# VHH binders against Uncharacterized protein YNL108C: the designs that were tried, part 4

Target 1, 262 residues: Uncharacterized protein YNL108C, of Saccharomyces cerevisiae (p53929)
Amino acid sequence: AIENIYIARHGYRSNWLPKGPYPPPPTGIDNDVPLSEHGVEQAHELANYISKLDVKPEMIFSSPFYRCLETSKPTVEALKIPLYVDRGVGEWYKPDRPIIPEPATHEVMSKFFPSMISPDWEPSIIPSNKGETEEDIFERCHKFWPVFIDRVERKFPNVKTIMIVTHAATKSALGMNLLKFSSAKEPIDNKGTFIRNGSCAIDKFELVKGENESIPFEEREWKLTMNGNTSFLTNGEEMNWTFMNAFEAGSDADIKARRAAE

## First folded at step 2 (VHH)

Design c03 (framework vhh_8cml_1)
Fold by ESMFold2-Fast, scan of step 2:
Structure c03 (fold): chain B 262 residues (1-262), chain A 126 residues (1-126)
Amino acid sequence: as target 1 above (262 residues)
Amino acid sequence: EVQLVESGGGLVQPGGSLRLSCAASGFTFSSYAMGWFRQAPGQEREFVALISRSGGSTDYSDSAKGRFTISRDNAKNTVYLQMNSLKPEDTGVYFCAATLWYRGSSYYTEGAYDYWGQGTQVTVSS
């Protein structure tokens, strides 16, 4: 049974730099933005950090968005592990957004990341093409986990450690569901602690001993042993986001609000 | 109103047994991990045992391991501590406590808990 789950946020986006011009999305898809050079450096620092861990991921499941695949690439190369794309860990878009981006197909992503993306994985859940409320993304991640874990354990029965590379809101919703909270807006303890979501921040969740693969996912218990760790990054934590923010994570409006508050 | 009410304490001889109970009300019991702490006069509260929200996981201090068993009944909103092979050093006020989450070694800290009972006295002496 799966004993360890790493969940990481993608690196620093090209459109987060204070001054353009910004490169257009390589895929031509709205909001499918690449990492900045700084973000690529963060992805390499993350890969270096992971390569030195005692317990290393045996495979990666990535959001289909370019930034998440780009963030995953140095780790794939350093560890020589397979990567699968699961739309179920894709980005959060609010219902009032003028258009909800359709992520690139396997064919298109394979053009930009040749030999990296394994083809034999179907989405565990598909995000709504009409956007999601905060309740909707939390429910998506709630439904994602039992389907996803069952499929991973059936296809890869000897795998104990996996890594998910995703986005800030999705990372929070995934983690809060794994810890069995009812909302992504709750603290994880009585001290007001929230899951930290800096660029290239990594969480670690460990299965509580006494469980095994014969026990349904809904009955398993997990503990958070790393919360948005960025200690390995030269510049530390950047672009932290929580559901207490009013704006989509990493959007132009989010960046504008952060700078106004400084 | 949130309440945790301990019962089952008392005076026992070394080697004896006691079963402590803690009845919870005013909150969603099944969403909380439950712990037992004890405090000797003039000392800090120390961790004794923890049981997860579902009852699927337990943890014990080294002094309690092998002698004490924590259990819970979510239908009755009650947590229990069965104490066997009691020793004089087990003497103290025993508190039950509730925390919204179960996580690693942080639950050894009294500050991690949201709700506390008033305590029940356990005295082990001849």
Scores: ipSAE 0.000, ipTM 0.172, lowest interface PAE 15.4, mean pLDDT 87

Design c04 (framework vhh_8cml_1)
Fold by ESMFold2-Fast, scan of step 2:
Structure c04 (fold): chain B 262 residues (1-262), chain A 123 residues (1-123)
Amino acid sequence: as target 1 above (262 residues)
Amino acid sequence: EVQLVESGGGLVQPGGSLRLSCAASGFTFSRYAMGWFRQAPGQEREFVALITWSGGSTDYSDSAKGRFTISRDNAKNTVYLQMNSLKPEDTGVYFCAAGRLYYSSTPYEYDYWGQGTQVTVSS
């Protein structure tokens, strides 16, 4: 049974820099933006940090978006572990977006990340192609967990530690569901603490109850032992996002609002 | 209003036993880790034991291992500390504490605290 789950956000996006020109998405897909050079450095710092942990991930499950694959690459290379793509941990897009991007196929992703992406993993859940409300993404992550963990434990019965590489909203929704909250907009304690989602921030969840596979996933208990850890990054926490923010994580509107507040 | 109310302290001889209770109200007890800490006069609060929100995992200080048992009853919103083979060094005010975020032996990481109950181990 799975005992440890790391969840990390992708690194600093190329289109978050104050001025362009911005590189076009390598895949040609709308919003499938790569990391900036700074984001690549963060991804290497994350890999270095993970390589020094006592409990290391044995495999990675990544969002299909280029930034998440790019963030995962240094860790895959440092640890020599397999990476699978699961669309169920993909990006959040609101229903009012003109077009909801369809992520790259396995063939396209493998062109850009040769020999990195393992075959034979089907999505645990597929996000709506009509976009998602805040309630919809929370529900997607609620449904994701029991399907995903069951499939991981069936296919890899000896694996105890996994890592998910995803996006800010998805990371919050996944974590809040794992901790059995009813909304991603609740604090996790009575001090007003929220899950932190800086670029390349990493959470750690540890299993408390439910070590035996005979216990249904819904009855398992998890504890949060790292909350959006960025202590290993040279620049620390950057681009933190929560569902209390007015704009989608990393959108043009989000960037403009942050710059105005500085 | 959040409240943690300790009871069960008292005077006991070396080698004796005490059972401390902590009754919780005003928060979702079943979703908080519970800890016991103690403080001797003039000293900092030190960790004694903790139990996770479901009761599925426990940790103890080196001085408490093998002698103390922490348990909880989520239906009654109560956490317990069974103390056996008590030593004079166990004397102090015992506090229960509730913490959400981390499975921690650090007092700073606990959100709610009781007022404490005195335990005195003396011949």
Scores: ipSAE 0.000, ipTM 0.162, lowest interface PAE 15.2, mean pLDDT 87

Design c05 (framework vhh_8cml_1)
Fold by ESMFold2-Fast, scan of step 2:
Structure c05 (fold): chain B 262 residues (1-262), chain A 123 residues (1-123)
Amino acid sequence: as target 1 above (262 residues)
Amino acid sequence: EVQLVESGGGLVQPGGSLRLSCAASGSTFSSYAMGWFRQAPGQEREFVALISWSGGRTDYSDSAKGRFTISRDNAKNTVYLQMNSLKPEDTGVYFCAASYGWKTLTPSEYDYWGQGTQVTVSS
């Protein structure tokens, strides 16, 4: 049974830099933005950190968005592990957003990341093409877990450790569901701690109960042993995001609000 | 796994109010959306109200809108249905049910069911 799950947020986006012009998305898809040079460096620092862990991921499941694949690449290269794309861990877009971008196809992504992406993984769940409320993304992640874990364990029965590379809102929703909370807006302890979602921050979840594949996901128990760890990054935690203000992570409104608060 | 027990049913006059409770035991209650269904004699079970596992989203049948309110207390493993302005047409056995997914309005899609509590609206 899967014993360890790492969940990481993508690195610093090119459109988060203080001054443009910003590079257009390589795929031509709205919001499919690449990492900045700084973000690429964060991705390398993440890969170096992971390569030194006692318990290393045996495979990666990435969001289909360019920034998540770009963030994953140094780790794939360092560990020589397979990477699969699962749309179920894709970005959160609100229903009132003018365009809900559809991510690049496997064929298109493989042109930008040759020999990196396995073609033999079907999405565990597909995000709504009409956008999602906070409750909708929390539900998507709730439904994702039992389908995803069952499929991973059936296809890869000897795998114990996986890594998911995703986005801030999705990372929080996945983690809060794994810990069996009923909302992404709750603290994880009685001290007011929340899941931290800096760029290239990494969580670790370890199995406490349910070590046998015959135990359904709903009956398994997990503990959070790394919360948005950024200690390995030269600049530490950057661009932390929470559901408290409900801006789309990395949107123009989010960036403006964060800079005003600093 | 979840076990469900309804309470709070009874006889009430038209225009009256009742508060139904559904107590869950076992584990994972906070992982399930909770629904209320009702069944009149000789009829199929029909949807009344639904609440998400977080409590952040609710949905109601047309007959329940504006009169009934569904709520939940995950700390107490309980879901409630506050029924106001009751009508004779509301008479039936009320069931609570648990579903792992959201947007589930069909009885066959629910994983766990209570035994039901009788509500009678009569003068």
Scores: ipSAE 0.014, ipTM 0.380, lowest interface PAE 7.9, mean pLDDT 88

Design c06 (framework vhh_8cml_1)
Fold by ESMFold2-Fast, scan of step 2:
Structure c06 (fold): chain B 262 residues (1-262), chain A 123 residues (1-123)
Amino acid sequence: as target 1 above (262 residues)
Amino acid sequence: EVQLVESGGGLVQPGGSLRLSCAASGFTFSYYAMGWFRQAPGQEREFVALISGSGRYTDYSDSAKGRFTISRDNAKNTVYLQMNSLKPEDTGVYFCAAEWRGYSLHPNEYDYWGQGTQVTVSS
């Protein structure tokens, strides 16, 4: 049974740099942007950090978006662990976005990341192709967990530690659901703390144990022991995002607003 | 304002029983693991019993196993410690403590503490 879950956000995006021109998405898919050189460096720092942890992930489940696969690559290489893609941990897009991008197929992703993406994993849940409200993404992550954990434990009964690589909004919604909150906009404690979502930030959730370890996922209790940790990054926390932000995480509008505030 | 208020302590003879209560206010009770700790004169606070936020998981110190039962009522924001077969070595100040989404055996991990209630086991 799964005892430890790491959840990390992808590294710094190429289109987050203050000056273009920006590289086009390698896949040609709208919003399927690659990491900047800085983001690749962050991904290597994350891999180095993970390689030194006492409890290491035994497999990775990544969002299908290029940036998340690129962020995962150094860790896959350092630990020699399998990576699966699950659309259920994909990006959040609001319903008012003119077009909701469809992520690359397994065939297309495998051309860009040869020998990295393991086959034989079906999505635990598929995000709406009409976009999602804040309530919708929270509900997607609520539905994701029991299906996902059941499938992982059936296919890999000896695995205790996994890592999910995803996006800021999805990372918050996943974590808040795992902690049994009813909204992603609540603080996680009595001090007003929120889940931190910097680029390459990593959370750790640990199963609260008792003598009855064979219990359904819905009855399990989890503790957050690492909140958006970026202490291992040369430049620390960058591009933190919460559901209190006015714009989608990492969108052009979000980046313009951040630059204007500087 | 967060408060934990213990009650039910007192003087009892060896072999007797006491039921401690801890009433909590000012936080979402079901999100917190609740622990009972005790401190004898001249000693550090030691773990006695623990119950998870849902009430599903409980743990006990070796000295408490089989004699003490921890329980909680999340509708009443209260945690209880039923103490049976009390011994002189159970004498001490009993504290309830709350840890946000935790399950720790160590006092330093707890966020909130009550004032304590005295338990004395003597003739």
Scores: ipSAE 0.067, ipTM 0.574, lowest interface PAE 6.7, mean pLDDT 90

Design c07 (framework vhh_8cml_1)
Fold by ESMFold2-Fast, scan of step 2:
Structure c07 (fold): chain B 262 residues (1-262), chain A 125 residues (1-125)
Amino acid sequence: as target 1 above (262 residues)
Amino acid sequence: EVQLVESGGGLVQPGGSLRLSCAASGRTFSTYAMGWFRQAPGQEREFVALISGSGYSTDYSDSAKGRFTISRDNAKNTVYLQMNSLKPEDTGVYFCAAAPWYRSGYLSEADFGYWGQGTQVTVSS
């Protein structure tokens, strides 16, 4: 049975830099932006941190977006572990966004990340191509977990520790569903603490109850033991995002709004 | 499994108020999103209000916004609908229903696996 789940956000995006022009998406897909050089450095720092943990991930499940694959690469190389793509942990796009990007195919992703992406993993859930409300992404992650965990445990019965590499909104929705909250906007404790989502921030969830795969996911109890940890990054926490923000995490509109508030 | 029983319906004058209650049996009540639906004679069942398992998030139909308040008491396994400024068009049978997740704005009857038998609300002179 899975005992440990790490969930990390991708590194600093190229479009977050103060001045353009920005590189076009390598895949040609709208919003499929690569990491900045700084983001690549963060990804290496994350890999170095993970390589020193007592409990290391045995495999990675990544969002299909380029930034998440790029963030995962140093960890895959350092630990020599397999990486699978699951569309179910993909990016959140609001319904009013003019274009809801469809992520790159396995063939296209494998061209950019040769020998990194393992075949033979079906998406646990496919995000709506019409966009999602805040409640929709929370529901997607709620439905994702029992399907995903069942498939992981059936295909890899000896695996106890996994890592998911995803996006800020998805990371919050996944974590809040694991902790059995009804909304991503609730605090996780009586002190007003929220899940932290800085670039390359990493959460750790540990199984408290339900260690057997025969126990249904909904009966398992999880504890958050690392909340958006960025202590290993040279610049610490950057670009934290919550559902209180007006725009999709890391979009050009989000960056403009952050700078207007400074 | 959860069983739902509504109460609090009745006859009320336009402008009046009613508080509906829905009592649930079962230990997992707090994990369900709870909704209220209504059905007028000869019409389809329509959504009225929704509350998340924790009670943190709520959603309302356009006709209910500003007049109705949904709340819950998980210690008592009960969900409530406080209805103020009632209008004749609010007349109908009110049902409570349980769904395994919170999904505002996109819910249909099919998303709710458990339903009460309904309680009649009549708004007339």
Scores: ipSAE 0.000, ipTM 0.141, lowest interface PAE 16.5, mean pLDDT 86

Design c09 (framework vhh_8cml_1)
Fold by ESMFold2-Fast, scan of step 2:
Structure c09 (fold): chain B 262 residues (1-262), chain A 122 residues (1-122)
Amino acid sequence: as target 1 above (262 residues)
Amino acid sequence: EVQLVESGGGLVQPGGSLRLSCAASGRTFSSYAMGWFRQAPGQEREFVALISYSGGSTDYSDSAKGRFTISRDNAKNTVYLQMNSLKPEDTGVYFCAADWYTYRSGSLYDYWGQGTQVTVSS
């Protein structure tokens, strides 16, 4: 069965830099922004860190958004592992957003990331084209897990360790569901700790019970052993986000509000 | 709320074709992903095919690949399952299902039709 799950947030976005003008999305899709040079450096630091772990990912499942593919690239190259795109770990967009961006097709993504994206993976779940409330994204991630893990274990029965590269809100919702909480807004312990979602932060979840794939996913128990680890980054944790923010994770409004609160 | 009604089932000989339709009522049909499932007598309901809200993504069970095609017409609030090269083992009640998200697992869908019978026999 899958014994280890890494979940990482993408690196520092180009539109998070203090001064524009910012590069347009390479794909032309609204909000499909690339990493800054700093974000690319963070992605390389993440790859270097992962390459030195005793338990390394055997494959990556990435959000279809450019920033997540760009974040994944150094790790793909360092470990020589396959990468699949799963729309189920895509970005969170609120229902009141004027346009809910549809991510790039496999053909378009492959033009920007040649020879990186494996073609033989259908999305485990496809986010609503009407956007999602906080409850909706939590429910998406709740429904994602049993479908996703079943498909991974059927297609790759010998794989024990995977990595998901995604976004701040999705990372929190995925992790909180894996730990069997009922909301992404709950602390994970009695000390008020939340999942940390800095740029290129990485979580690790380890299987505690349910090592046999014949045991239903819902009966398995997981432990969080790394919480948004950024210790390997030169500048440490940057751009942490939680569901207590008023704005979408990583949006221009979110960035302005966070910097004003410093 | 979405209501689903299947049609197009019937008796067909092995090697024949049928086109199933699932008509949805409700103003939010174009926001829902759709799936087709089937159930043979005495067996559990199994996945056949799925299609995203936009029609841009589809997936099929191994038994359906190459023989069945799922499609949708959002203007008509209808999803279709074109079934070719039908085999006796395709016999069963065919159900359409709707949810905000696509799944292979039937237990995760929120809305279900009542089913339409498909019988493949000589």
Scores: ipSAE 0.000, ipTM 0.155, lowest interface PAE 16.2, mean pLDDT 86

Design c10 (framework vhh_8cml_1)
Fold by ESMFold2-Fast, scan of step 2:
Structure c10 (fold): chain B 262 residues (1-262), chain A 124 residues (1-124)
Amino acid sequence: as target 1 above (262 residues)
Amino acid sequence: EVQLVESGGGLVQPGGSLRLSCAASGFTFSRYAMGWFRQAPGQEREFVALISWSGSYTDYSDSAKGRFTISRDNAKNTVYLQMNSLKPEDTGVYFCAASKYYGTPYLSNEYDYWGQGTQVTVSS
């Protein structure tokens, strides 16, 4: 039974740098942007941090988007663990977006990340191709967990620790659902704390000790023991995002709004 | 209005037993972790026991382990503390508390709602 879940956000995107020109997506897919050189450095710092933890992930489940695969690569290499792609932890796109990107196929991803992506994993849930409201992404993550955990425990019965590499909105929605909240806009404590989603920030969720492995997922309790940790990054927390923001995480509009507020 | 009402305290001889109850109202009890704390005269508030929202996880202070049992009845919105083999050192006001955000709250500041307490006195 799964006892520990790490959830990390991808590193700093190439299109977040103050000055272009920006590289086009390697896959040619809209919004399938790669990490900046800075983001790659953050991914290496994350891998170094994880390699020094007492409790290390035994496998990674990544969003199919290039930035998440790129963020995962140094950790895969450092720990020599398998990586699977699950579309269920993919990016959030609003319904009014002109294009809802269809992520790269396994074949295309494997061309860019040779020998990294395991072929034998089916998506636990597929995000709507018509986009998602805030309620929709939260519900997607609610439905994701019981299907995902059941499949992981059936396929890998001896695995206790996993890591998910995803996006800001998805990371918040996954975490808040795991903690049994009804909304991603609710604080996690009586001090007004929210889940932190900086680039390469990592959460840790631990199964409450004393839970029996035969307890259905719906009855399991989890505690957040690491909230968007960026202490291991040279530049600390960058590009934090929450559902209180009006714009999609890392979009051009989001970046412009942040710069205007500075 | 949120309320936590403790009952079952009293005077007991060393080696005796007491069962404390805490009746909750005004919130969705089944979604909250519950804890018991105690405070002796002139001392700071001390953690005694906790129980998760489902009742699947319980934990105790070192002084309570093996002697006290925490349990809950979500249908009755009530949490219990069964205290056996009571010692003079167990004397204090016992408080029931509820935590919305923490599944396993050990610290006072991790609890959102508190009862007014019930006195437990263990003496000859």
Scores: ipSAE 0.000, ipTM 0.185, lowest interface PAE 16.4, mean pLDDT 87

Design c11 (framework vhh_8cml_1)
Fold by ESMFold2-Fast, scan of step 2:
Structure c11 (fold): chain B 262 residues (1-262), chain A 123 residues (1-123)
Amino acid sequence: as target 1 above (262 residues)
Amino acid sequence: EVQLVESGGGLVQPGGSLRLSCAASGFTFSSYWMGWFRQAPGQEREFVALISRSGGSTDYSDSAKGRFTISRDNAKNTVYLQMNSLKPEDTGVYFCAAGYPYYTSKLESYDYWGQGTQVTVSS
């Protein structure tokens, strides 16, 4: 049974830099933006950090978006572990967004990340092509967990530690569901703490083991032992986002608002 | 304001049983993980057992495993510790503690503590 789950946010996006013009998405897909050079450096720092942990991931499940695959690559190379793409941990897009991007196909992703993406994994859940409200993405992650963990444990019965590489909103929704909260907008403790979602920030969830036997996933309880850790990054926490923010994580509006506040 | 009140301690012979209760008030009980800790004379406080918010998950120290059972009743704001096959080494003051989900694994992470109830296992 799975005992440890790491969840990491992708690195610093190329379109987050203060000045354009920005590189076009390598895949040609709207919003499928690559990491900046700084983001690639963060991804290498994340891989170095993970390689020194006592409990290392045995496989990665990544969002299909280019930035998440790019973030995963140094860790795949350092640990020599398999990577699967699961659309269920893909990006959050609001229903009123003019275009809801359809992520790249396996064929297209494999051209950009040769020999990295394992083909033998079907999506645990597919995000709505009409966009999602805050309640919708929370519910998507609620439905994702039991399907996903059951499939992982059936296919890889000896695996105990996995890592998910995803986006800020999805990372919060996944974590809050794993901790059995009712919404992504609640603090995780009585001190007002929220899950931290800086670029390349990593969470760790550990199973609270029941007496003598593993219980069904829906009855399992998890504890958060690492909250959006960025201590290993040269520049520390950057681009933190929560559902309390006014704009979508990393959107043009979000970036303009952050720059205006300077 | 916040109170945790333990009861059910006492004197028993080796091999005996006791059921401890901890009544909680002043906070939203169902939102907290609950734990039991103990402290023997001249020793530091040590972990005994914990239970998740829903009661769906429990964990025990090696010394308690197989002999003690932790449970809770959220309607009554109470957590219990059923202790069977008691040994002289189980003697100590037993404390009830409350913590949020990710704070329950370590002594220093618990938010609220009771005053304790004495358990003595002696012939």
Scores: ipSAE 0.006, ipTM 0.195, lowest interface PAE 12.7, mean pLDDT 87

Design c13 (framework vhh_8cml_1)
Fold by ESMFold2-Fast, scan of step 2:
Structure c13 (fold): chain B 262 residues (1-262), chain A 123 residues (1-123)
Amino acid sequence: as target 1 above (262 residues)
Amino acid sequence: EVQLVESGGGLVQPGGSLRLSCAASGSTFSRYAMGWFRQAPGQEREFVALISGSGGYTDYSDSAKGRFTISRDNAKNTVYLQMNSLKPEDTGVYFCAAEPWYYSGRTSDYDYWGQGTQVTVSS
């Protein structure tokens, strides 16, 4: 049974730098942007950090977006662990977005990340092609967990530790659902603490001991033992995002608002 | 927000037993990890036992292990502490406390507290 879940946000995006020009998406897909050189550095720092943990991930489940695969690559290489793509942990897009991008196919992703992406994993849930409200993404992650955990435990019965590489909004929604909250806008404690979502930030959720693999997901209890940890990054926490912000994480509107505030 | 009310304290002789209850009202009870803490005269509050929201996980202080049992009934919004083989050093005010997600023996991690119930172990 799964005892540890790491959830990490992708590294610093190429379009977040204050000055362009910005590279086009390698796949040609809208919003499928690569990491900046700084983001690649963060991904290597994340891999180095994970390689020194007492409890290491045994496999990675990544969003299909280029930035998440690129973030995962140094960890895959350092630990020699398999990586699977699950569309269910993909990016959040609002319904008013002109185009909701369809992520790259396995064939296309494998051209950019040869020998990295394991076959034989079907999406646990597919995000709406019409976009999602804040309630929709929270519900997607609510439905994701029991399907996903059941499938992981049936296919890999000896695996105890996994890592998910995803996006800011999805990371918050996944974590808040694991902690059994009703929305991603609630604090996790009475001190006003929220899940932190900096670039390459990593959460750790631990199963409360005494649970066995035959207990349904709804009855399992998880504790948050690492909240958006960025202590291992040279520049620390960058680009933190929460649902209290009005904009999609990393969108043009989000970037413009941050630059105006500086 | 959750409100907690302890009961079941009293005077008992060494070697005796007591069952404490903590009734919760307010927020969804099954979401909270529940802890029992005690405070002896002239001392700070110390951890006694905890139970997860589902009841699947329990933990005890070294002094409580083998003598005390924590349990809960989520249908009744109540957590219990069964205390056996009581000793004079178990004397103190017993508090129940609720924490949404940090399963901890630290007083500082608990945000919701009852008013306490007195337990006196004396001949």
Scores: ipSAE 0.000, ipTM 0.157, lowest interface PAE 15.2, mean pLDDT 86

